# VH-VL binders against IMP cyclohydrolase (purO): the designs that were tried, part 18

Target 1, 198 residues: IMP cyclohydrolase (purO), of Methanopyrus kandleri (q8tz52)
Amino acid sequence: MYVGRFLLAGKLEDGTPIAVYGVCSRSFSDRRIEVREGAAFVVPEDPSYITENPYVTYTCARIVDEFLVLTNGAQTDPIADKLESGVPPREALVSVTFAMDYEHDEYNTPRISLITDGETFWLGRVAPEEVYFRVMKPKDGEGYLLSVYGEYAEVPSKPNMTLDREDPLECDPVPSFEHYVCSVIARHDGGRWSLEAR
Short names: E, the ipSAE of ESMFold2; O, the ipSAE of OpenDDE; V2, 0.75 times the mean of E and O plus 0.25 times the DockQ between their complexes.

## First folded at step 11 (VH-VL; framework fv_flanvotumab)

Design f2 (from e1 with heavy chain F103N; at its last look DockQ between E and O 0.50; V2 from the best seeds 0.00; counts 0 for: pae E 11.1 > 2)
Fold by OpenDDE, look of step 11:
Structure f2 (fold): chain C 198 residues (1-198), chain A 122 residues (1-122), chain B 108 residues (1-108)
Amino acid sequence: as target 1 above (198 residues)
Amino acid sequence: QVQLVQSGSELKKPGASVKISCKASGYTFTKYYMNWVRQAPGQGLESMGWINTYTGKPTYAQGFTGRFVFSMDTSVSTAYLQISSLKAEDTAIYYCARYKGDNYETEWFDPWGQGTLVTVSS
Amino acid sequence: EIVLTQSPATLSLSPGERATLSCRASQSVRSYLAWYQQKPGQAPRLLIYDASNRATGIPARFSGSGSGTDFTLTISSLEPEDFAVYYCQQYSNWPPYTFGQGTKLEIK
């Protein structure tokens, strides 16, 4: 199944909060994620294609104090900026994602956004036909998977993934996503987030 | 409706320069890369490269470096192809074509401009 | 670079006949293959995308099939307006997307 982009949020069985932003791409398979200075960026493998074009190179992750922000596009930085300014995470997530709306490209690409402090997860999706935001507090081993397209293209009302392995990318259905390219895995430890490009 | 309209035919002498325009309408110009395709008389389609309409960065295919310059003016949603030091071999129809896709993908060419014939003759 | 080879170079048929055009890729392009039609004196027009999907407004007599390295464009019953040059194009990875050399479909 092709999903385009996906977010995974939850807790491992040992209680470790995790979040993942993943990239699937049909025609740009040589993308990678670069982690730098508390942020992660989707970039082409070929540096010559790195630009300020938000459709080619964009921030997908930002750490702001105790918060982690993951999104599939240009809303990452504005959300993070609101958090830095002291705006509550729920408000930051909803206001920015809603205001920016779905991407008005040929596919009307939905925006998916996540904020978490390791205990509470704020997840949302803005699409042409639906706007949905939800707050969840995953239990140990519970994961919430949200994608732009495909079977998981709805904000789940209950856990839809079991995080029964140490590596969240080893948990089905993530490995089965078609045209999987790369991901960033965020782990919460000792009150701080760390980012790993995969 | 999405469409690309190119400038008219050009007749030039060797050594001269030509600048072809491609005006886009019906969509956000800066959201889609613009491609240039050359077609010599009786020959196939040859990709010349593209311009990132968001940043203005051009990328030239092999064989189209040096004398070929891609540019754009976002204020009028227009892409330009300039060819300098024209040669007889540059005689061809030049097309602009939009990459079709979303923020994740670049796919096929759609739509195409109507083409601009450039004839280089002494 | 992925090279697309089309065959035959020229196909001579009569109206009402079935046309089968081939496009072979030097390496797998999955299903990311498009077909274009270029009539004399006109710009290319998109016919098929993703190997088998007809573009908007394209008659049902046009169909595409294949995946990986071998692709086929079929015109079930040729109309007079179908005699043109047909090009395949792959978009399996980063640009530039390469074209086949074209197949000329001419009237017999």
Scores: ipSAE 0.124, ipTM 0.719, lowest interface PAE 3.1, mean pLDDT 91
Fold by ESMFold2, look of step 11:
Structure f2 (fold): chain C 198 residues (1-198), chain A 122 residues (1-122), chain B 108 residues (1-108)
Amino acid sequence: as target 1 above (198 residues)
Amino acid sequence: QVQLVQSGSELKKPGASVKISCKASGYTFTKYYMNWVRQAPGQGLESMGWINTYTGKPTYAQGFTGRFVFSMDTSVSTAYLQISSLKAEDTAIYYCARYKGDNYETEWFDPWGQGTLVTVSS
Amino acid sequence: EIVLTQSPATLSLSPGERATLSCRASQSVRSYLAWYQQKPGQAPRLLIYDASNRATGIPARFSGSGSGTDFTLTISSLEPEDFAVYYCQQYSNWPPYTFGQGTKLEIK
């Protein structure tokens, strides 16, 4: 199945909070995620092209104190900036993504966004057919998968996957995603978020 | 509905300049890269590069750095190709073609403009 | 840069015959290859994308196959309107995307 970009939020069976941002892409498949200083960036595999294509290079993750922000685009930085200014997570998520809207291109690309402190997860999708935000507190082993396209292209109201593997990328249905390029995995361990690029 | 309409044929002398326009309609101009493709008489298709229509930043393929300038005017959804110091070997049909960047489902050129013939002769 | 080499340079065939056009990439492009048809005085027209998918409105006699470095466009039974130049294009690697040099399909 082709899902485009996706967010995965939840807790492993041992209770470890996790979040994943993954990239599936047909056009710019030669990309990777680079982790730097409490942030992650989608960048070209060939570093000579970093400054030439801003649609290929963007911040996909930022850590702000206890919060992790994880998104599929340019909304990452404004959301994180509002959190740094003391705006509550719900308002930071809603105000930024509602104002930025979906992209009015041929495919009307949705924006997907996550904020979490490890216990509470704020998930949002802004698309032509809906603007939907939900707050959730996953139990151990519960996963919430949200994608740009495909059968997971709606903010789930209840867990829609089981995080039964130590590696969240090995939990169904993630291995079946087509045109996978790269991802960042965030783990909340010892009261801190850590980022790992894949 | 989605269309690229180019300016008309040009007959020029060596040393002159030409500016070809490519007007887009039926879609949001700034969401898609615009590519330029050259086809010399009896020859194949040669990618010249593209302009990022969101930032206005051009990228040129090897061999097209110098006399070739990509530009745009987003207020009229139009991309431009300017060729300065025209030479006889610049005689060709020049096409604009839309490319969708990442975050989209399509990765090929669709649609193409109808082409603009530039003839350079003394 | 990925170089696409098309062969043969020219195919001379009659209506009703089967045409087989080759495109070979200098490096793997996986399945990210398109085929275009161009008639004299016209812009290229998209035929096949992602190696094997026909674009909307393209007749079933056109088919594409291949993956990695070797790709084929097949026209199962040539019609008079199929005599044109055909180009392959790769979009696997970072821009600029590249074209093959073309195969001219002409009436014998």
Scores: ipSAE 0.005, ipTM 0.472, lowest interface PAE 11.1, mean pLDDT 86
ESMFold2 (binder alone), look of step 11: mean pLDDT 89; pTM 0.894

Design f3 (at its last look DockQ between E and O 0.29; V2 from the best seeds 0.00; counts 0 for: pae E 15.1 > 2)
Fold by ESMFold2, look of step 11:
Structure f3 (fold): chain C 198 residues (1-198), chain A 121 residues (1-121), chain B 108 residues (1-108)
Amino acid sequence: as target 1 above (198 residues)
Amino acid sequence: QVQLVQSGSELKKPGASVKISCKASGYTFTKYYMNWVRQAPGQGLESMGWINTYTGKPTYAQGFTGRFVFSMDTSVSTAYLQISSLKAEDTAIYYCARYKGDYETEWFDPWGQGTLVTVSS
Amino acid sequence: EIVLTQSPATLSLSPGERATLSCRASQSVRSYLAWYQQKPGQAPRLLIYDASNRATGIPARFSGSGSGTDFTLTISSLEPEDFAVYYCQQYSNWPPYTFGQGTKLEIK
């Protein structure tokens, strides 16, 4: 199945909070995720391209104190800035993403966004057909999957996957996603978020 | 309105060169790849490859890796197809077509109106 | 390379009739298939993307269906302007993204 970009949020069976931002693309252009200083960036495989093309890269993850922000685009930084200014997660998520709306490109690409402190998860999708935000407190082993396209292209009202593997990318249905390119995996352990590019 | 406007028809002799232009308007030129498609007389459509309009890097389909050169001028939002050492078999209509080339979309929309290149002795 | 075979090569129908055009792929392209219309002397125009989604501005009489290897474009009631050549295109595999050879829809 092709889902495009996706967010996965929840807790592993041992209670470890996790979140994933993943990129699936049919394009021949290689992309990767680079982690630096508590942030992650979608960047071209060729590093020289980054210095020449600011429109191809974007921040997909930022850690702000206890919060993790994970999104598919330009909304990452404004959401993180709101959190840094002391705005509560619900307001930061809703105010930024509703104001920015879906991407007004030719394909009206939905914005998908996540904030979490490891206990509470705020998930949102802003699309031409719907605007939907949900607050969740996953139990151990529960996962919430949200994608831009396909079967998971709506904010789930209840857990829609089981996080029964230590590697969240091995949990169904993620292995069945077509054209996987790269991802960032966030884990909350020792009271801190850590980011791992894959 | 998103539009691609190509240069006019060309009548050439074998061995000459031609450079076809494709001027884009109504969108940010560097955010979309530009594809080139050939249609020989009475034949179907054949993708020749594309140019990444941000980097200028061309990618050519098999069979188009020699005499065909994709280029661009971002200051005027224009892509170019140059064909050197023209042969009679190069007689065709050449289309440019916009291609997003990102994670989500890989079809062609819109298309230029086409440029007929006729190679005859 | 993925080969797309369109059938029939020529379809002769009258206005008001239903047209059914087929596109078969040599291997699965899942839903990554587009349909284009090319009127005489004109550039191709996108009709359907991702097998079944109608492009902006395309009349409701056009619909697409199928997945995997077998795809269909249906025109529910032919208008005089619909007599043209129709191409399918796959974008599952490069190089190159492949076009079918076309189906000519002509006036009976």
Scores: ipSAE 0.000, ipTM 0.475, lowest interface PAE 15.1, mean pLDDT 87
Fold by OpenDDE, look of step 11:
Structure f3 (fold): chain C 198 residues (1-198), chain A 121 residues (1-121), chain B 108 residues (1-108)
Amino acid sequence: as target 1 above (198 residues)
Amino acid sequence: QVQLVQSGSELKKPGASVKISCKASGYTFTKYYMNWVRQAPGQGLESMGWINTYTGKPTYAQGFTGRFVFSMDTSVSTAYLQISSLKAEDTAIYYCARYKGDYETEWFDPWGQGTLVTVSS
Amino acid sequence: EIVLTQSPATLSLSPGERATLSCRASQSVRSYLAWYQQKPGQAPRLLIYDASNRATGIPARFSGSGSGTDFTLTISSLEPEDFAVYYCQQYSNWPPYTFGQGTKLEIK
């Protein structure tokens, strides 16, 4: 199944909060994620592509104090900025993602956004036909998967993934995603978020 | 309607310069890269390179460095191809073509109508 | 560099006949292949993308198939306006994306 981009949020069986942003591509897979200074960026591997183009290169993760922000586009930084300014996560997520709306490209690509402090997860999706935001508090071993396209293109009302592996990318259905390119995995350890590019 | 409209035919002497324009309409200019393709008389399509319309950075294919310059003006949604020190072998139709470069839309669509450049003494 | 080789160089057929054009890649391009049509005096026009997806506005008589290294463009029943040059293009790696040398479909 092709999903385009996806967010995974939840807790491992040992209670470790995790979040994942993943990239799938139908046309080209030479894309990677760089982690730098509490943020992650989707970048082309070919240096001939300039990283300043937000449609090719963009911030997909930002750590702001106790919060982690993951999104599939330009809404990452604005959400993070609101958090830095003291705006509550629910408000930051909804206001920015809603205001920016779905991407007005040829495909009207939906925006998916996530904020979490390791205990509470705020998840949302803005598409041409639907806007949905929800708050969730996953139990140990519970995951919430949201994608731009495909079977998981709706904000789930209940856990739709079991995080029964130490590596969230080893949990089905993530390995079955077609045209998988790269991901960033966020883990909450010792009261701090860490980012790992995959 | 998404379209690319190029400037008219050019007749130049060897050593001269030419600047071709490609005006985009019907879409956000900076959301798509602009490619340039050369087609010599009776020959196939040859990729020359592209310009990042968001940053203005050009990238040239092998064989198209030096005398070829890609540029743009976002205020008028126009990409430009300049060829200096023209040679007879530069005689060709030059096309601009749009592609998104977001790893989802990598084919060229649409194309400009082409600009014939004839270099003759 | 990935090289695309099209065959035949020239294909002579009559209206109503079935046309089969081949494009072979020097290495796998997966399904990242497009087909373009270029009529005399006109710019190329996208026909097929991702090997088998018909572009908007393209008649149903055009179809693409294949993956990896071997691709085929099929025109089920040729119309007079279909006689043109056809190019394949791969976009499996970074630009510039390479084209095949083209197949000329001419009227018999």
Scores: ipSAE 0.022, ipTM 0.588, lowest interface PAE 6.2, mean pLDDT 90
ESMFold2 (binder alone), look of step 11: mean pLDDT 91; pTM 0.917

Design f4 (at its last look DockQ between E and O 0.16; V2 from the best seeds 0.00; counts 0 for: pae E 13.9 > 2, placed apart)
Fold by ESMFold2, look of step 11:
Structure f4 (fold): chain C 198 residues (1-198), chain A 120 residues (1-120), chain B 108 residues (1-108)
Amino acid sequence: as target 1 above (198 residues)
Amino acid sequence: QVQLVQSGSELKKPGASVKISCKASGYTFTKYYMNWVRQAPGQGLESMGWINTYTGKPTYAQGFTGRFVFSMDTSVSTAYLQISSLKAEDTAIYYCARYKGYETEWFDPWGQGTLVTVSS
Amino acid sequence: EIVLTQSPATLSLSPGERATLSCRASQSVRSYLAWYQQKPGQAPRLLIYDASNRATGIPARFSGSGSGTDFTLTISSLEPEDFAVYYCQQYSNWPPYTFGQGTKLEIK
């Protein structure tokens, strides 16, 4: 199945809070995710491209104290900035994602955004046809999958996958995603978020 | 059933105008772009551009920015192609074709085509 | 702009024979190439997308292959209904998405 970019939120069976931002792309597969302390960035696969051409990148993950922000675009930084200023997660997620709207590009690309402190997850999608935001508190083994396109292109009201593998990318239906490029996996280990690029 | 039904063939003299309709059914009209494709007699397929059915914004391929106008009416799920100041070289079959958007830019389905004949 | 060049322009074969149609791109389109069949008086029909995936309802005798700049449509054993014009289309770069000029497959 083709889903484009996706967010996965939930808890592993051992109770470990986890979140994933993944990129599937038919057209732009020459990208990777670079992790720096407290943040992750989608960047060109060839670093020399940045030296010779305009830098084209976006932040896809930021850690702000106990909060993790994951998104598919430019809304990551404004959401994180509001959290740093003391704005509650619900307001930070909704106000920024809705105000920036879907991308007014040639494809009307939906925005998908996630905030979590490891217990509570705030998830949202803003698209031309639908705007929806939801809060959830996953139980052990429960996963919530949200994508830009395809079968999972609606904010789920209930868990829609099981996180029954230690590697969340091995949990159904993720292995069936076409044109996978890269992802960042966030784990909440010992009260701290960590980021791993894949 | 997803379907695109176009208006009937047109016989025109040079200098006239024509407006072709493309009525969509079986899906949410505003979730897909509508493309227009020209096929001159005995020739291949040529993409003319598209209209964003949510915003109404047209985008024209090179060579189609003058006499060709894309429009739509979402209340009846219909896209339109208007050609003004018709020339003999505009004699062609004009197709509408749906595509979903980013990274799904192949065309499915196509309308049945509208033949426009421009002759004196 | 990416130019797609199809060859041969015309291919004359008999039912039961194997047809091989070529599409070459002026620069890499990776795997973002579709094939269409068009019979006289009909709209084009999608056969293959993403270079090698058959569209719903397309018989197994149709197959696509290739990547980068060189692509092939193969019809393993021609049936009478396969005599038509075939077009390739690329969607690798942001618009305009372009078509090849077509290969006419005719009965000998």
Scores: ipSAE 0.000, ipTM 0.470, lowest interface PAE 13.9, mean pLDDT 87
Fold by OpenDDE, look of step 11:
Structure f4 (fold): chain C 198 residues (1-198), chain A 120 residues (1-120), chain B 108 residues (1-108)
Amino acid sequence: as target 1 above (198 residues)
Amino acid sequence: QVQLVQSGSELKKPGASVKISCKASGYTFTKYYMNWVRQAPGQGLESMGWINTYTGKPTYAQGFTGRFVFSMDTSVSTAYLQISSLKAEDTAIYYCARYKGYETEWFDPWGQGTLVTVSS
Amino acid sequence: EIVLTQSPATLSLSPGERATLSCRASQSVRSYLAWYQQKPGQAPRLLIYDASNRATGIPARFSGSGSGTDFTLTISSLEPEDFAVYYCQQYSNWPPYTFGQGTKLEIK
């Protein structure tokens, strides 16, 4: 199934909080994720094509103190900025994602956003036909998968992923996503988030 | 209605310059790249390059460096192609075509084309 | 550079007949292939994207298939307005995206 972009959030079986932002593309797969200075960026593989265009090169992850922010677009930085200014995560997530609305491109691309401190996860999706935000506290081995398109394009009311592997990308159905391009994996260890480009 | 409207036909002498315009409407100009495609008489389509309408950065395909300049004016949602030191070989129809730099890499829509004729 | 080769160069058929146009890539372009139609005196128009998806407003008689290096555009039953030049384009790698040399579909 094609999902476009997806967020995976939860805890591994050993209790390690994790979050993943993944990119799938049906038409252009030459993208990678670059991690630097507590943030992750979706960028073209060709450096000459890197621009400030938020639809080609954009921030998909930011670490702000104890918080991790993952999104599929331009809402990442505004959410992170609100967190830096002391705005509560629920408010930061909802206010920015809602205000920015779904992407008013030709396809009305939904926005998906995640904030987590490793214990609490705030997840939301804004689409033309639906706006949904949820707070969850996953148990060990529980994950929440949310995508822009496909069967996971709804904010789940219960865990819909079993994180029974050390590598979250090895957990089905992530490997089954069509046109997979790249991901960033965030792991919470020692009270700090770390980012890994995959 | 998403559309691209190009400027009219041009007749130029060798050595002269021409500037073609491509005005976009029905969508946010800066959210899509603008491509330029050349089609010589009786020939196929040839990609010339593109301009990032968000940053204004032009990128030229092989063979289209030097005399060809892509530019834009966001205030009027218009992309421009300037050709200097025109040659007879530059005689062609020039098209602008929209594409998104992510997910949708095909060209849609196209301008109606601008014929540039270079003749002594 | 990825080279697209279309065949045949010219296809002569009558209205109502089935048309099959081929596009071959010098290397795999996965499913990142588009088909365009260009009628005389007009700009190209998008027909198919991602190898097999019809663009908005394109009649059902047009279909695309293939992946990797071999692609086909099929017109199940030709209408008079379908006689034109058809181009394939790959967008599997970085721009500029290359076109095939075109297939001229002419009336027999």
Scores: ipSAE 0.017, ipTM 0.578, lowest interface PAE 7.1, mean pLDDT 90
ESMFold2 (binder alone), look of step 11: mean pLDDT 90; pTM 0.912

Design f5 (from e1 with heavy chain K31R; at its last look DockQ between E and O 0.29; V2 from the best seeds 0.00; counts 0 for: pae E 14.5 > 2)
Fold by ESMFold2, look of step 11:
Structure f5 (fold): chain C 198 residues (1-198), chain A 122 residues (1-122), chain B 108 residues (1-108)
Amino acid sequence: as target 1 above (198 residues)
Amino acid sequence: QVQLVQSGSELKKPGASVKISCKASGYTFTRYYMNWVRQAPGQGLESMGWINTYTGKPTYAQGFTGRFVFSMDTSVSTAYLQISSLKAEDTAIYYCARYKGDFYETEWFDPWGQGTLVTVSS
Amino acid sequence: EIVLTQSPATLSLSPGERATLSCRASQSVRSYLAWYQQKPGQAPRLLIYDASNRATGIPARFSGSGSGTDFTLTISSLEPEDFAVYYCQQYSNWPPYTFGQGTKLEIK
């Protein structure tokens, strides 16, 4: 299946909170994620390629104190800035994602955004056809998958996948995603988020 | 009707330059990449590269750097191929072709321009 | 770089016969393969996309099949207008998308 970019939120069977931002792209497949000092960036594989296309190069993750922010675009930094200023997670997620809206350009790309402290997950999608935000507290083994396109292009009201593998990228349906490019996996251990690029 | 219309045939001498136009109509020009394809007499199709019509940034296939320049004018929905320092081996039909899909769903070429024959002879 | 190899280079058949054209990729392109028909002095025309889907306006006698590395274009009963050159093209990688070298379908 083709889903474009996706967010995965939940807990592994051992109770470890996890979150994933993944990139699937038929175009711009020469991209990777670079982790630097509590943040992650989607960047060109070859640094000689210069682009200002926001769908190609952007911040996809930031850690702010106990919070992790994961998004598919330019909203990552403004959401994180709100959290740094003391704005509560729900307000930071909703106000920024809604105000930036889906793109009213020729792409109409939905925005998907996640904030989590490891127990509570705030998830949202803003698209031409819907605006939806939800808070959830996953139980052990429960996963919530949200994508830009395809079968998972709606904020789920209940768990829609099982995190039954140690590697969340190996949990159904992720292995069936077409044109996978790269991802960042966040794990919450000892009260701290860590980021791993794939 | 989605259409690509190219400029007419060109007869040039070695060392001259040519600029081929490809005017798009019936769709949003800046949403789809524009590809250029060369076909020498009696030969197959060879992709020369493309231009990102949103950013204006060209990408050239192997062997098409230097004398070949892709450009565009979004105000008239037109892509251009310029070839400088023409050689006899540049004699070919040059096609423009739209990537079918947007920047996140690029697939096949549809539509194609009708082709522009460039003949380089003394 | 994905190389597409078409076979045969030339296929000589008569109207009413079945034509089978092959395209082999140097690595998997999954289903992301198109077929084009080109007549002299004309631009290529899209016949088949995503390995097996006919483009709008293409007659039912044209069909595509295959996945991975091996692909086939079949013309079930040749008509006089079908004698042309046929190209396969892959679009599984980031551009440039590559073409096969072509199969010339000529009248016997």
Scores: ipSAE 0.000, ipTM 0.455, lowest interface PAE 14.5, mean pLDDT 86
Fold by OpenDDE, look of step 11:
Structure f5 (fold): chain C 198 residues (1-198), chain A 122 residues (1-122), chain B 108 residues (1-108)
Amino acid sequence: as target 1 above (198 residues)
Amino acid sequence: QVQLVQSGSELKKPGASVKISCKASGYTFTRYYMNWVRQAPGQGLESMGWINTYTGKPTYAQGFTGRFVFSMDTSVSTAYLQISSLKAEDTAIYYCARYKGDFYETEWFDPWGQGTLVTVSS
Amino acid sequence: EIVLTQSPATLSLSPGERATLSCRASQSVRSYLAWYQQKPGQAPRLLIYDASNRATGIPARFSGSGSGTDFTLTISSLEPEDFAVYYCQQYSNWPPYTFGQGTKLEIK
């Protein structure tokens, strides 16, 4: 199944909070994620393609104090900025994602956004046909998967993934996603978020 | 309406150069890659490669390196195909075609330019 | 490289008849297949994308089916304007995307 982009949020069986932003592409495999200075960026593998084009290079993750922000586009930085300014996470997530709306390209690509402090997860999706935001507190071993397209394109009301592996990318159905390219995995340890490009 | 308009037919001698233009309208030029397709007389469609209209970086298919140059001018939303050292075998209709896709993908070709006939003859 | 083979090379039919065109891939392309129509003296036009989705403005008589390696373009009842060359294209693998060699649909 092709999902485009996806967010995975939850807790491992040992209680470790995790979040993942993943990239699938039917057209371009030459994307990777670069982690630097508490942020992650989707970038082309070929440096010559690095531009300010938000469709080629964009921030997909930012750590702001106790918070982690993951999104599929240009809303990452504005959300993070609101958090830095002291705006509550729910408000930051909803206000920015809603205001920016779905991408007005030929397919009206939905925006998916996530904020988490390791205990509470704020997840949302803005699409032409619906706007949905949800607050969740996953239990150990529970995961929430949200994608732009496909079977997981709805904000889940209950856990739809079991995080029974140490590596969240080893949990089905992520490995079955068509045209998987790259991901960033965020782990919460000792009150701090860490980012790993995969 | 999204459309691509190409320059007119060209008649060239062997060894000469030709530059074909493809002007885009009805959409943001830099958001979609531009493809070039060759069709020799009575033959099928052959992908030549594409250009990243935002960065200007061209990618050439096998067999279309060296004499073929993709370029673009964002100020006029136009892509260009230049063929140098023309050969008789370069006689064909050349099409520009936009990659169509969403925020993440550029997949099939839509729309197509009307094509430019290049005839190479002594 | 994925090779697309179209059959038949030429299909001779009359208006009102049903046309069935085949496109076979050397390996699975899942549903990532497009069909194009090229009328004489014109540029190709997108008919079907993702194996079975009609492009905007394409008449209902055109339909695409198939997945994996075998694909079919069907024209339920041929109109005079449907006589043209049809090409399939796969975009399962990353670029460059390849075309079939084409099927010429000619009037009987």
Scores: ipSAE 0.034, ipTM 0.667, lowest interface PAE 3.7, mean pLDDT 90
ESMFold2 (binder alone), look of step 11: mean pLDDT 90; pTM 0.905

